Miniprotein binders against q9bqp7. Designs and how they scored, part 74

Target 1, 240 residues: q9bqp7
Amino acid sequence: VPQNWFPIFNPERSDKPNASDPSVPLKIPLQRNVIPSVTRVLQQTMTKQQVFLLERWKQRMILELGEDGFKEYTSNVFLQGKRFHEALESILSPQETLKERDENLLKSGYIESVQHILKDVSGVRALESAVQHETLNYIGLLDCVAEYQGKLCVIDWKTSEKPKPFIQSTFDNPLQVVAYMGAMNHDTNYSFQVQCGLIVVAYKDGSPAHPHFMDAELCSQYWTKWLLRLEEYTEKKKNQ

## First folded at step 6 (miniprotein)

Design w40
Fold by ESMFold2-Fast, scan of step 6:
Structure w40 (fold): chain B 240 residues (1-240), chain A 103 residues (1-103)
Amino acid sequence: as target 1 above (240 residues)
Amino acid sequence: SERIKRLEELAKEILRLVEELEKITDDPEVLYLLDMAELLAEFALDAAKEGDLEEAEELLKWAIEYLEEAVELVKKLGVSPEIIERLERVLEEAKRTLEELRK
């Protein structure tokens, strides 16, 4: 167990249904500072097995693509993921406006992949919004907070090129979701409480996305694991 | 070469077990463990083909450990005892095979 345990859910917040007077989805900007992000904590605390798998994957890809080819591949995977998130933010926004007119973003296989999931998403409360846990001292940028099949969820959108997804993003997905959830539940910029998570894995070829729903009990289990990773990060940082 | 073939066969058995478990559950924690086992088994297969037997054996050992953890979690999710018993038998056979190959 973690030495410094802290609850994922905020006892001061009600899990009441939304009061009438829906506002626009929140989009709090991420402020640069020295507080570590969720992704940095996870990257700096990978297990020996995760580090080994990442190095073996890199080695294999470099052998197949060359160093420049590998760099192009990873850059392309990152860019595709970024554009997928931009398209989803546009689709889920009430205004449905894009800063640039990016018609091709809406035609991707990834967007086709998530159509059946999007039918069950409503009541969007936050999109591409910063969260900060003031007590545990970490920050993050969550993708979406919305109702999925009637339950308010932190939703994390992932892309996969099956069989070799980007390893760092894949393995710690549940920890990312609960880390964002815990931060949001204790962030004064938000008034609601979320108790469920949803990881949606979209596929490049348009095959139906796989939804991974996390109820409150499962979120609590992963929260304990996240606290251990955060503790490991903090101790590792002290010994630098 | 005989040892390489046996390591390759074991890696393929592990990959088959991963596929079977993926059909039983969509629990994100179990799927994470299965992803780890799958990648380790694929790397083991590559290592065996390259003649790096020690590396292949170590990777397969880790893959089996992840599968053991996955089966434990699936047990808690209320999967049929008959299915669990079969999975545990296959996994125990894989462990025994690896132990014999490691000498």
Scores: ipSAE 0.016, ipTM 0.434, lowest interface PAE 6.2, mean pLDDT 80

Design w41
Fold by ESMFold2-Fast, scan of step 6:
Structure w41 (fold): chain B 240 residues (1-240), chain A 103 residues (1-103)
Amino acid sequence: as target 1 above (240 residues)
Amino acid sequence: SERIKRLEELAKEILRLVEELEKITDDPEVLYLLDMAELLAEFALDAAKEGDLEEAEELLKWAIEYLEEAVEFVKKLGVSPEIIERLERVLEEAKRTLEELRK
């Protein structure tokens, strides 16, 4: 599918605040659909090399930790990420309250890691909100839409334990962000335009998070790659 | 083993390149490609240590593919010629190591 037939940006929308923008961040619930999610598309279109590396990593971790240790490790990584996202949603939306149990994550360092990024975040428009591309038929749940250093961005929060990152974390993260962006720009639940992305990698030890800013040109480049992954997914489904 | 020592040196050199490039670029695609190359080189080393030279050869071939793609992206980023030359030398070393694994 040619990228010019399915543009990432919607010419009928503006990225500037206007009178139709809600004062409270949007939180559209994700509906259970047969329509594929962004994460499902990316997971199902991994290269053979990526699949092999993931399997080798799993085998090494099982060898080191045992099967029960590996399950506990992966469960804890998932839970830490979930709590981090919940804490950020609460911080960015004053209408929600952080629960006492979540304060341990704040103390552990992830929230400390992102403090300098949060100081540059304002004008929050959406939090933990569902997006759907009406024409391309995919869905997603984005973390945050807000202004970062004055530019409206789809912001994706990531956690990382130094020194070893997950192999798929860097390349697929930009694809995830632009997929959400394209969906939101063509979703009737939203009235504004986003043209920039931001991937924030937070660290458990509290060391400063790394922001990876994506301008409109870079987003357009990754959008082309996302369309290829989506096409590959659709073709695999037809051949199933 | 000489083959094992060469793979070990290659993996270390790729790691050094990753560390050096992280200081001068935050391009997620380049960093991803180099991270993949490093992991594949480490896995090739482990396979060689276990006596599985066929698996080591395949893993090193994949590492070379990622290194080649990284070279092309780094050229587009305007990175210093010295870094590009170093990455190209590591790619050449990887290809020589592959030929040695082939008998």
Scores: ipSAE 0.017, ipTM 0.454, lowest interface PAE 6.3, mean pLDDT 79

Design w42
Fold by ESMFold2-Fast, scan of step 6:
Structure w42 (fold): chain B 240 residues (1-240), chain A 103 residues (1-103)
Amino acid sequence: as target 1 above (240 residues)
Amino acid sequence: SERIKRLEELAKEILRLVEELEKITDDPEVLYLLDMAELLAEFALDAAKEGDLEEAEELLKWAIEYLEEAVEWVKKLGVSPEIIERLERVLEEAKRTLEELRK
């Protein structure tokens, strides 16, 4: 078990309903400092198997595309992901007015892929917003907090390019979601409690996205694994 | 060869499990574990085709670890006995394939 256990949910907030949630989604800017991000903790605590698979994938891609081709491919994957997140933020923000460039983003296969998911999303509370766990000392930038099929969720949007998946982006997705959830539930910039997660994997060809819903019990199980990864990170940093 | 044929069939069976489970459950952990197992099985197949049986054995051993975690996870989720039984059959086939690589 984790040595420094801390609850994912905040009992104090369960005792106080959040009727005063803001009318517009929160967007707290991420402040860089010495406190590690969720992404860094996960990257620094990858298993030997994950490291090996990432290296093998990289070698195969370089063999197929060449060094410059691989760099171009990786840059394009990051750019497509960035645009997908920007388009989703635009769609879900009640104060966003579509611009000509935004209209072109909305025509992507990834956006077509998530249409059936978006129909079930409402009550957006936060978009591209920073979270910090002051007690456990980590930070993160979450994609979205909204109701999915009536349940308030931390929602993480992922893109997938079959047949060439970006393997790194599939690692530890559930841990990332619960890390954000735990941070938000204990962050003074937020007043509401989130108990569910949702990972949405969108496809470039417009094939229907796969929603991976995580209820409170499942989030609690992943939270324990996240605490172990955070503990591992802290120990590695201590031994440097 | 027989070893390559068994690895190829194993990789296909794991892929079929991913496709079937995507229709039954939205649990990200099970799908992640099976995706990792499938990739490792494909890499083991690639190594075996290149004559690197030591690498193939190591990769398949890791695939088995992910399959074991997937079995444990689906039991916790309370999925149908049919799915649990199929996962256990695939795990046993992976273990037999590993023994064949060692011969």
Scores: ipSAE 0.015, ipTM 0.403, lowest interface PAE 7.4, mean pLDDT 79

Design w43
Fold by ESMFold2-Fast, scan of step 6:
Structure w43 (fold): chain B 240 residues (1-240), chain A 103 residues (1-103)
Amino acid sequence: as target 1 above (240 residues)
Amino acid sequence: SERIKRLEELAKEILRLVEELEKITDDPEVLYLLDMAELLAEFALDAAKEGDLEEAEELLKWAIEYLEEAVEEVKKLGVSPEIIERLERVLEEAKRTLEELRK
């Protein structure tokens, strides 16, 4: 069990809209500091098995594509992911203008893939916004906080190429989502509470995206695992 | 233990599927997905044998994601219904094994 247990949910907060809530989604910039990010904590606490699996995936991809092909593949995956996130932020933001929309970004297969999920998304409260857990001392940059099928969720958008798998981002995705959730629930820059998560895997060929919904119980289970990873990170940091 | 026996049998079944599919398809993606599922199932087995049920659960969850993707890709190859049914049964066995690890 984690030694420094802290609750994921804040009993002083509600998921109901407040009269003081802004009409536009929050976008708090991520400030560079010495406080570790969620992604840094997860990267530095990978198990030997996780490291081996990532290396095995890399070796199989190099075998399939060649060294130059692998470099091109990974560069294209990162670029496509960036464009997908930019397009989603534009679509979900009420402040977008015609000049700020790139028509080519909106025509991607990933955007087509996610259309059926987007029709169930409303009440957007935060987009590409920084969170900080003031007590546990970690930071993160979350993709989206919005209602999905009537439930307020931290939503994380992932891309996957068919036939190419999404190995490096699947294992720790639930931990990433609950880490952002716990931080937001205790961050003074936010006034509401999130109790649910949603991981959406969009496909390059436009095949329907897969939503992975996490209810409050599941989020609590993954939160305990996140606290263990954070504790492991903190112990490693003490020895430096 | 029953959990270890289930993981051993699951890993063996995935390996048998890889061997059978190698004889009927050259699709590198389907073979890659099943190879990854088999590898992850073996790692889940090793973690369970060492008493790390939490790690075994996470590794098996990852194996299930690869099996789900493999089911979808195999359907596109026009392989026999028997192979698709077997892969679907292995996927259900993996999900059942995951529920047993949670107990």
Scores: ipSAE 0.007, ipTM 0.150, lowest interface PAE 10.8, mean pLDDT 78

Design w44
Fold by OpenDDE base, second read of step 7:
Structure w44 (fold): chain B 240 residues (1-240), chain A 103 residues (1-103)
Amino acid sequence: as target 1 above (240 residues)
Amino acid sequence: SERIKRLEELAKEILRLVEELEKITDDPEVLYLLDMAELLAEFALDAAKEGDLEEAEELLKWAILYLEEAVEIVKKLGVSPEIIERLERVLEEAKRTLEELRK
């Protein structure tokens, strides 16, 4: 049980989406400060086992690709992910924000992969927007807040070359999503609350993306795990 | 206890399944999933030895989930249907066994 329990949901915020759908999605810039990011917390609180497995995978990849090949692979994965997120931001942004849709960004297998998910996405409230949990002292940059099948969600877009049909195969991504939810729900820059999460795994070959929906109950379960990771991080930092 | 023994047997079965899958694929992502399943099954054995049966069951659940994903990817890689069917049967048996142990 977390020592510093804090609710994921804000009781002071109404579950009713305020009818004023902001005509423009929020894009709050991330302020880099001494406050740890969600990603940093998760990375530094990986279990010895997780670290070992990742290192073993890395060593296998280096053995197969060589050191330079692995660097190239890593760089390419990063670039593909970045382009995918940029394309999604362009797609999900209101038409009035004449961001010149680079047509080349839209011609990707990943974008094809998510088309069926995008049909169920509406009411975009935030895109690439910073969240801060003032009490728990962490920050993050969330990909998207929108309605998925009529439910307001924090949506996290992921790229994969291989199928990930199970939410469990997304590793710490559920923790990331709930961390963003909890922060947003208590960030004064946001007037609304989210109760659901969605992880979308897009595929390079254009095969249908897997949506991993997280209801309020599942979010609450992962929130407890997130709090434990945050406490572990805080303790490690005090001992350094 | 009989429950500990059954959990240990299930963990060993999962480890055997990992070994079988490792023989049929060199796909790095699948191998990573198999490594996760292997590690979780080994931890389940340790938890069972320590008498933490709930933790052992949870670890085995996760191991099975990683194996399910691994099998799905291997299936798409064009592995023999006969091999896939065998692996799927073993996975279903493992899932059933775990569910029985959780009751």
Scores: ipSAE 0.016, ipTM 0.312, lowest interface PAE 6.1, mean pLDDT 85
Fold by ESMFold2-Fast, scan of step 6:
Structure w44 (fold): chain B 240 residues (1-240), chain A 103 residues (1-103)
Amino acid sequence: as target 1 above (240 residues)
Amino acid sequence: SERIKRLEELAKEILRLVEELEKITDDPEVLYLLDMAELLAEFALDAAKEGDLEEAEELLKWAILYLEEAVEIVKKLGVSPEIIERLERVLEEAKRTLEELRK
């Protein structure tokens, strides 16, 4: 059990919309400071197995593509992921209904991949928005908070290049989602409660995206694991 | 532990299958996926031996995903039906082993 245990859910909050909720999704900018990000905590506390898998994947990719090819490939994957998130933010923002959307952003295989998921998404409350856990002292930038099939979720959009998925981000995806959830639930910039998560893996070729739904019980289980990773990070930082 | 013994046998079968397929295909995508599945199965076994069944389950889930992708590609390569059947049987055994870990 984590030494500094803290609850993921806030008993003072509801997941139902109320009259004080903004009509436009929240987009709080991420401010960099000495407080670590979710991504940094997870990167600094990878297991020996995860580190070995990442290194083996890297070496195999270099063997296939060469050093320059590997750099180009990884840069391309990063850029495509960024464009995918930008397109989703545009699609899900109510303000874009009054503006002409960039057609080029909407014409990717990844966007085609998520169409069937998007049909079940409504009630968007936050997009590309910063969260901070004021008690546990970490920050993050979440992709989306919206209702998926009637349940309010932290939604994390992932891209995968079939047949070569990026494995390093996939193992920690549930931890990332619950870390954002716990932060949001205790961040004074937000007034609602999220109890569910959704990881959506979109495919470059447009094949149907895979939704991985996380109910409140599963989120609680991963929250305990996230707290252990955060504790490990804090201890490693003290020993530097 | 019976679960550990079954995981050990599964990891060995995946390893044998990977070694056999390496002799009949030079497709870099298939070889990459099979190597990853093998590695993940070995790590799942190690995690189970250390009593970390949750980590073992997660690693085995990833091994299964890589095996599923490998099956799809191998079917397009025109390898013998016998090899495809073996790969599908190993995939089925991996899925059954995953359900055993969840119990």
Scores: ipSAE 0.006, ipTM 0.266, lowest interface PAE 9.7, mean pLDDT 79

Design w45
Fold by OpenDDE base, second read of step 7:
Structure w45 (fold): chain B 240 residues (1-240), chain A 103 residues (1-103)
Amino acid sequence: as target 1 above (240 residues)
Amino acid sequence: SERIKRLEELAKEILRLVEELEKITDDPEVLYLLDMAELLAEFALDAAKEGDLEEAEELLKWAIYYLEEAVEIVKKLGVSPEIIERLERVLEEAKRTLEELRK
């Protein structure tokens, strides 16, 4: 049980979008402060086993590709991910910004992969927007807040070359999503709250993306795990 | 041992570089590379404390690599040449130190 328990949901916020929902998605800039990011917390609290598995994977990739090949691979994966997020932001942004769409960004297997998910996405509230949890003292940049199949979600878009049909295969991504949810629900820059999460795994070959929906109950379970990771991070930093 | 101390010092220097780079950019790609460098440097510290010096050296090699990639991106983002030159100098010193330790 976390020592510093804090709720994921804010009882003072309504789950119902106010009728005056801005037609334009929020895009709050990330302010870099001494405040740790969600990603930083997760990375620094990886288990020895997780680290070992990643290192073993890395060594295997280096053996297969060479050091330079692995560097190129890593750079390419990041570039593809960035382009994918940029393309999604462009797609999910209001039509007035559509005229400047780089058509080349839209021509990707990843974009093809998510088309069936995008059909169920509506009511975009935020895109590439910063969240801060003032009490728990962490920040993050969330990809998207929108309705998926009529449920308001924090949506996190992921790219993969390998199928991830199970949420368990997404490692710490569920923790990332609930961390963003909890921060947003208590960030004064947002007037609404989210109760659901969605991880979308897009595939390079254009095969149908896997949606991993997280209901309020599942989010609450992962929230407890997130709080434990945050406490571990805090303790680690006090001992440095 | 003197070798352990030097590895620890190098890891701490890498962590300082990460902190400096984090102040000059908000680019997500750079931030990721910095997070990787930080993680690897921290693991190197742990490995050094555990007496696994070979692992510590390898981790620091990769940490430096990620910092180099970060600096290259930051260069393209139009950061001050003066800052870049300073960062590059520190990186070159870090590389030299690591090479000396491997020997």
Scores: ipSAE 0.014, ipTM 0.295, lowest interface PAE 8.4, mean pLDDT 85
Fold by ESMFold2-Fast, scan of step 6:
Structure w45 (fold): chain B 240 residues (1-240), chain A 103 residues (1-103)
Amino acid sequence: as target 1 above (240 residues)
Amino acid sequence: SERIKRLEELAKEILRLVEELEKITDDPEVLYLLDMAELLAEFALDAAKEGDLEEAEELLKWAIYYLEEAVEIVKKLGVSPEIIERLERVLEEAKRTLEELRK
């Protein structure tokens, strides 16, 4: 698809603060319907190479942990990721009650890992909020939109047990971020423009999280790749 | 480590090649393949630094696969011989790096 027909950025929107912007972060609920999610599009359009790499990673982990150990590992990773996201939403929310309720979540190694990133995060505009691209017809649920070091970003929080990121999510993480960004920039529920992305990988042992900042140029490059994945998904759906 | 140094240099060379080709072509397929090769080479470097040479070898094999696909497409695009020669040199260096990992 021609990129100029479906740009990631909306020229009618400003990235500057609007005096009438809400003081509380937006949280639009995700409505499940026939329109595909970002996650589903990416899962249904994995390349042969991505599938191979995922299977090789899985087999290596099974060899290391045993089959039961691997199942326990993946279940624990899922639960820890969920709790990490809940803790971050609580920390970034202005409500004191939520922060006190989640006291135990705030003490995890993952939260320790991300502290140096959080000190540079301000101006939170959306948390756990649904986005929909009006024209391209896809939906998603983004983690956070906030200023990181003065730049408005779609921020995606990731957990990793080891210093290295999970290979499958690493390949598709930039695509997820730009898909959310493009959707938000063309979603009537939002009035602002996001031009940057940030993927933050937090570590269980409390080692400093790795921020992967994506400037406007890099976001545009990954947007082109996302459009190809979306086109492939649409073609597969018609041919089934 | 010599193996780590070679992987580090290979990843940097692939990144430079991506940057140069972005200025010459906007073909999304070529840029996608080269970006994948760069990511896989960096993953191979990370695996090698962790002492996981088996995973490093596997990741580098797939980086080579993407580089080979990129070479085939670039040759059909009519880009300058200098760029094709550089891409072929990077591919050859990746293959040599793979053999070094097997030692």
Scores: ipSAE 0.000, ipTM 0.153, lowest interface PAE 12.0, mean pLDDT 78

Design w46
Fold by ESMFold2-Fast, scan of step 6:
Structure w46 (fold): chain B 240 residues (1-240), chain A 103 residues (1-103)
Amino acid sequence: as target 1 above (240 residues)
Amino acid sequence: SERIKRLEELAKEILRLVEELEKITDDPEVLYLLDMAELLAEFALDAAKEGDLEEAEELLKWAIDYLEEAVEIVKKLGVSPEIIERLERVLEEAKRTLEELRK
């Protein structure tokens, strides 16, 4: 039970996002300051078990690939994830211009993997856009806000190479989504209410991506867990 | 104790580096590596405070691995020489702290 509880949904906002219809999706730039990001809060409050699982994964990979091979592998994973997000932003926003290198990723297995999900995505409201929770004092950069099967969602795109995913990003994905949602719902740069989340895990081999839909009740449950992580982060900073 | 003071100072220095680099780079890989190094240094501090110097040593070794990779990436990003020098100094301090734990 968090001591500084705050609601995830804003009672003063309508579920009618077109009240101030923008002609293009919003893209608010992230302002770096002393206010912690969602990613930093989650990374700084990982459990010892999460850290040990990550270390075991690292050691297994090093045994398989060697130290140089592991470094190349992890750098490639980060690069592929970055290019996947850039490709999706370009696909969902006709105002963006694709570079030649991005065209290679558009033909990748990851993009093939998400095709069936993209068919159900419409009404894009925000892309690669900053959110700030003024009351709870945290910031974030969300991937996408759009309607998925008729419901407005915070959508988070993830890449996975089975059997070797980044374990930490999998465990905290729901917390990341609801943290962005709660911030957006109370951010004056936005006028609409989001009550649902979607985590899409895309696969390198092009096998169908797994959508993990989060309804309002599930989002509320994860929001409480996010508030506890934020409280833990704040307490740790006081003791530094 | 001297070992606990060194670990506490090391964790704070890594945190300051993360905060400075967050202002000048969006590279998710280097930020992730430094965040992990800071978290592992804090866990090493906790272990040392509990008297488990063997666990503290192992956790600090992991932190050093992440710092070494971060140094390599930061050099390729073309950040200021001042930041590179500070990161290298923090890495050397981490290695000295590890040797102190091995006494």
Scores: ipSAE 0.007, ipTM 0.187, lowest interface PAE 10.7, mean pLDDT 79

Design w47
Fold by OpenDDE base, second read of step 7:
Structure w47 (fold): chain B 240 residues (1-240), chain A 103 residues (1-103)
Amino acid sequence: as target 1 above (240 residues)
Amino acid sequence: SERIKRLEELAKEILRLVEELEKITDDPEVLYLLDMAELLAEFALDAAKEGDLEEAEELLKFAIEYLEEAVEIVKKLGVSPEIIERLERVLEEAKRTLEELRK
């Protein structure tokens, strides 16, 4: 049980989105400060087993691709991920804010992969927007807040070359999503709250993306795990 | 910044390498390592977006290490020397790039 328990949901915020659907998605810039990011907390609190498995994987990839090949691979994955997120931001942005859609960004297997998911996405409230949890002292940059099949979600877009049909296959991504949810729900820059999460795993070959929907109950379960990771991080930082 | 761009490029390169390795092996251990490298590269992208460049670099370092292990295992599995040599060259370039970014 977390020592510093904090709710994921804000009882002071209405579950009903206030009727003023902002015509324009929020894009709050990330402020650079001493506050740790969600990603940093997750990375610094990986289990020895997770680190070992990752290191072994890295070594294996470097062995297969070479260090340069691995760097290139990593760079390509990163670039592909970045381009994918940029393309999604462009797609999900209102037409009036659509900078000239680089048609080349839209011609990807990943974009093809998510087309069936995008059909169920509406009511975009935030895109690439910073969240801060003032009490728990962490920040993050969330990909998207939108309605998925009529439920307001924090949506996290992931790229994979391998099928990830199960949420368990998404590693710490559920923790990232709930961390963003909890931060957003208590960030004064947002007037609404989210109760659901969605991880979308897009595939390079254009095969249908896997949506991993997280209901309020599942989010609450992962929130407890997130709080434990945050406490571990905080303790590690005090001992440094 | 140029540093962010280079980190993003490196992360992308790691992801490409993961993809290439996934095509040449069905070994569960290698696939796990590739999943970890992919995950770390994705986290590195997120960290770079969040302006945590040090974290992004560390994640990419770990991603590269997983790829190195994957390549070593693939080497032991009898993958052609030509493929291994190519993979090793790519990994070495990734390491050099990362070291350049850390300076």
Scores: ipSAE 0.018, ipTM 0.263, lowest interface PAE 6.9, mean pLDDT 84
Fold by ESMFold2-Fast, scan of step 6:
Structure w47 (fold): chain B 240 residues (1-240), chain A 103 residues (1-103)
Amino acid sequence: as target 1 above (240 residues)
Amino acid sequence: SERIKRLEELAKEILRLVEELEKITDDPEVLYLLDMAELLAEFALDAAKEGDLEEAEELLKFAIEYLEEAVEIVKKLGVSPEIIERLERVLEEAKRTLEELRK
């Protein structure tokens, strides 16, 4: 149990739309500053085992691709992920602007992979939007807030590149989602309540994406683990 | 000890670089590489404090690899020369610290 517990859900908020809700999805810009991001907190609190597994994977890839080939491979994976998120934002936005530069990604296997998930997504309320937890002092940039099969969710889009997908512990993905959820629920830039999460893993070859739905109970369980990671990060920072 | 002091200073400087770069770039690759370098430097410090210099060497070697990749990317991002120079100095200090651990 964390020493400084704080609730994930805000009792003053509802998941039902009200008159103050915008007609278009919110897109609050992220300002990087001294307040830590969700991704930084999680990365700075990885276990030694996770770090060594990542380094072993890196060494195997370098042996196969060469050092320059590995750098190009990793840069390409980050670029593809960024373009995938840009394509999804375009698809889900009511002011859809399909720029020529996005055509290759709109035809990509990743977009094909998520088609069956997108059919169940509606009522988009936020896209590529910054969140800040004003009490716990952390920030993040969430991908999407929308209804999935009738439930309002924080939705996180992930890519998996074959034949050699990056070894990322799916262990931290649920923590990322609930961290964004808790921040949004207490961020004055937003007026609604989110109680569910969805992690969507898309595949480069177009294979059907895997949805990982998180109900309110599961979100509460991961929230406790997120608070422990945040506490660990804060204590680590004090000692530096 | 001198080795422990140098590892402490190295980890703190990497952390400060991450904080400054976060304010001026949203490049996920460079931020990831620097976060990993900082974490590995802290693990190397912990290993050194426990007297495990071999583990400290291995962890610091991995931190150096991440710093080297970050330097190449940062040079292409249009950040100030002062930040690039400081990152290069941190990389050189990390390499020097590694050589001291090998002794």
Scores: ipSAE 0.007, ipTM 0.310, lowest interface PAE 8.8, mean pLDDT 79

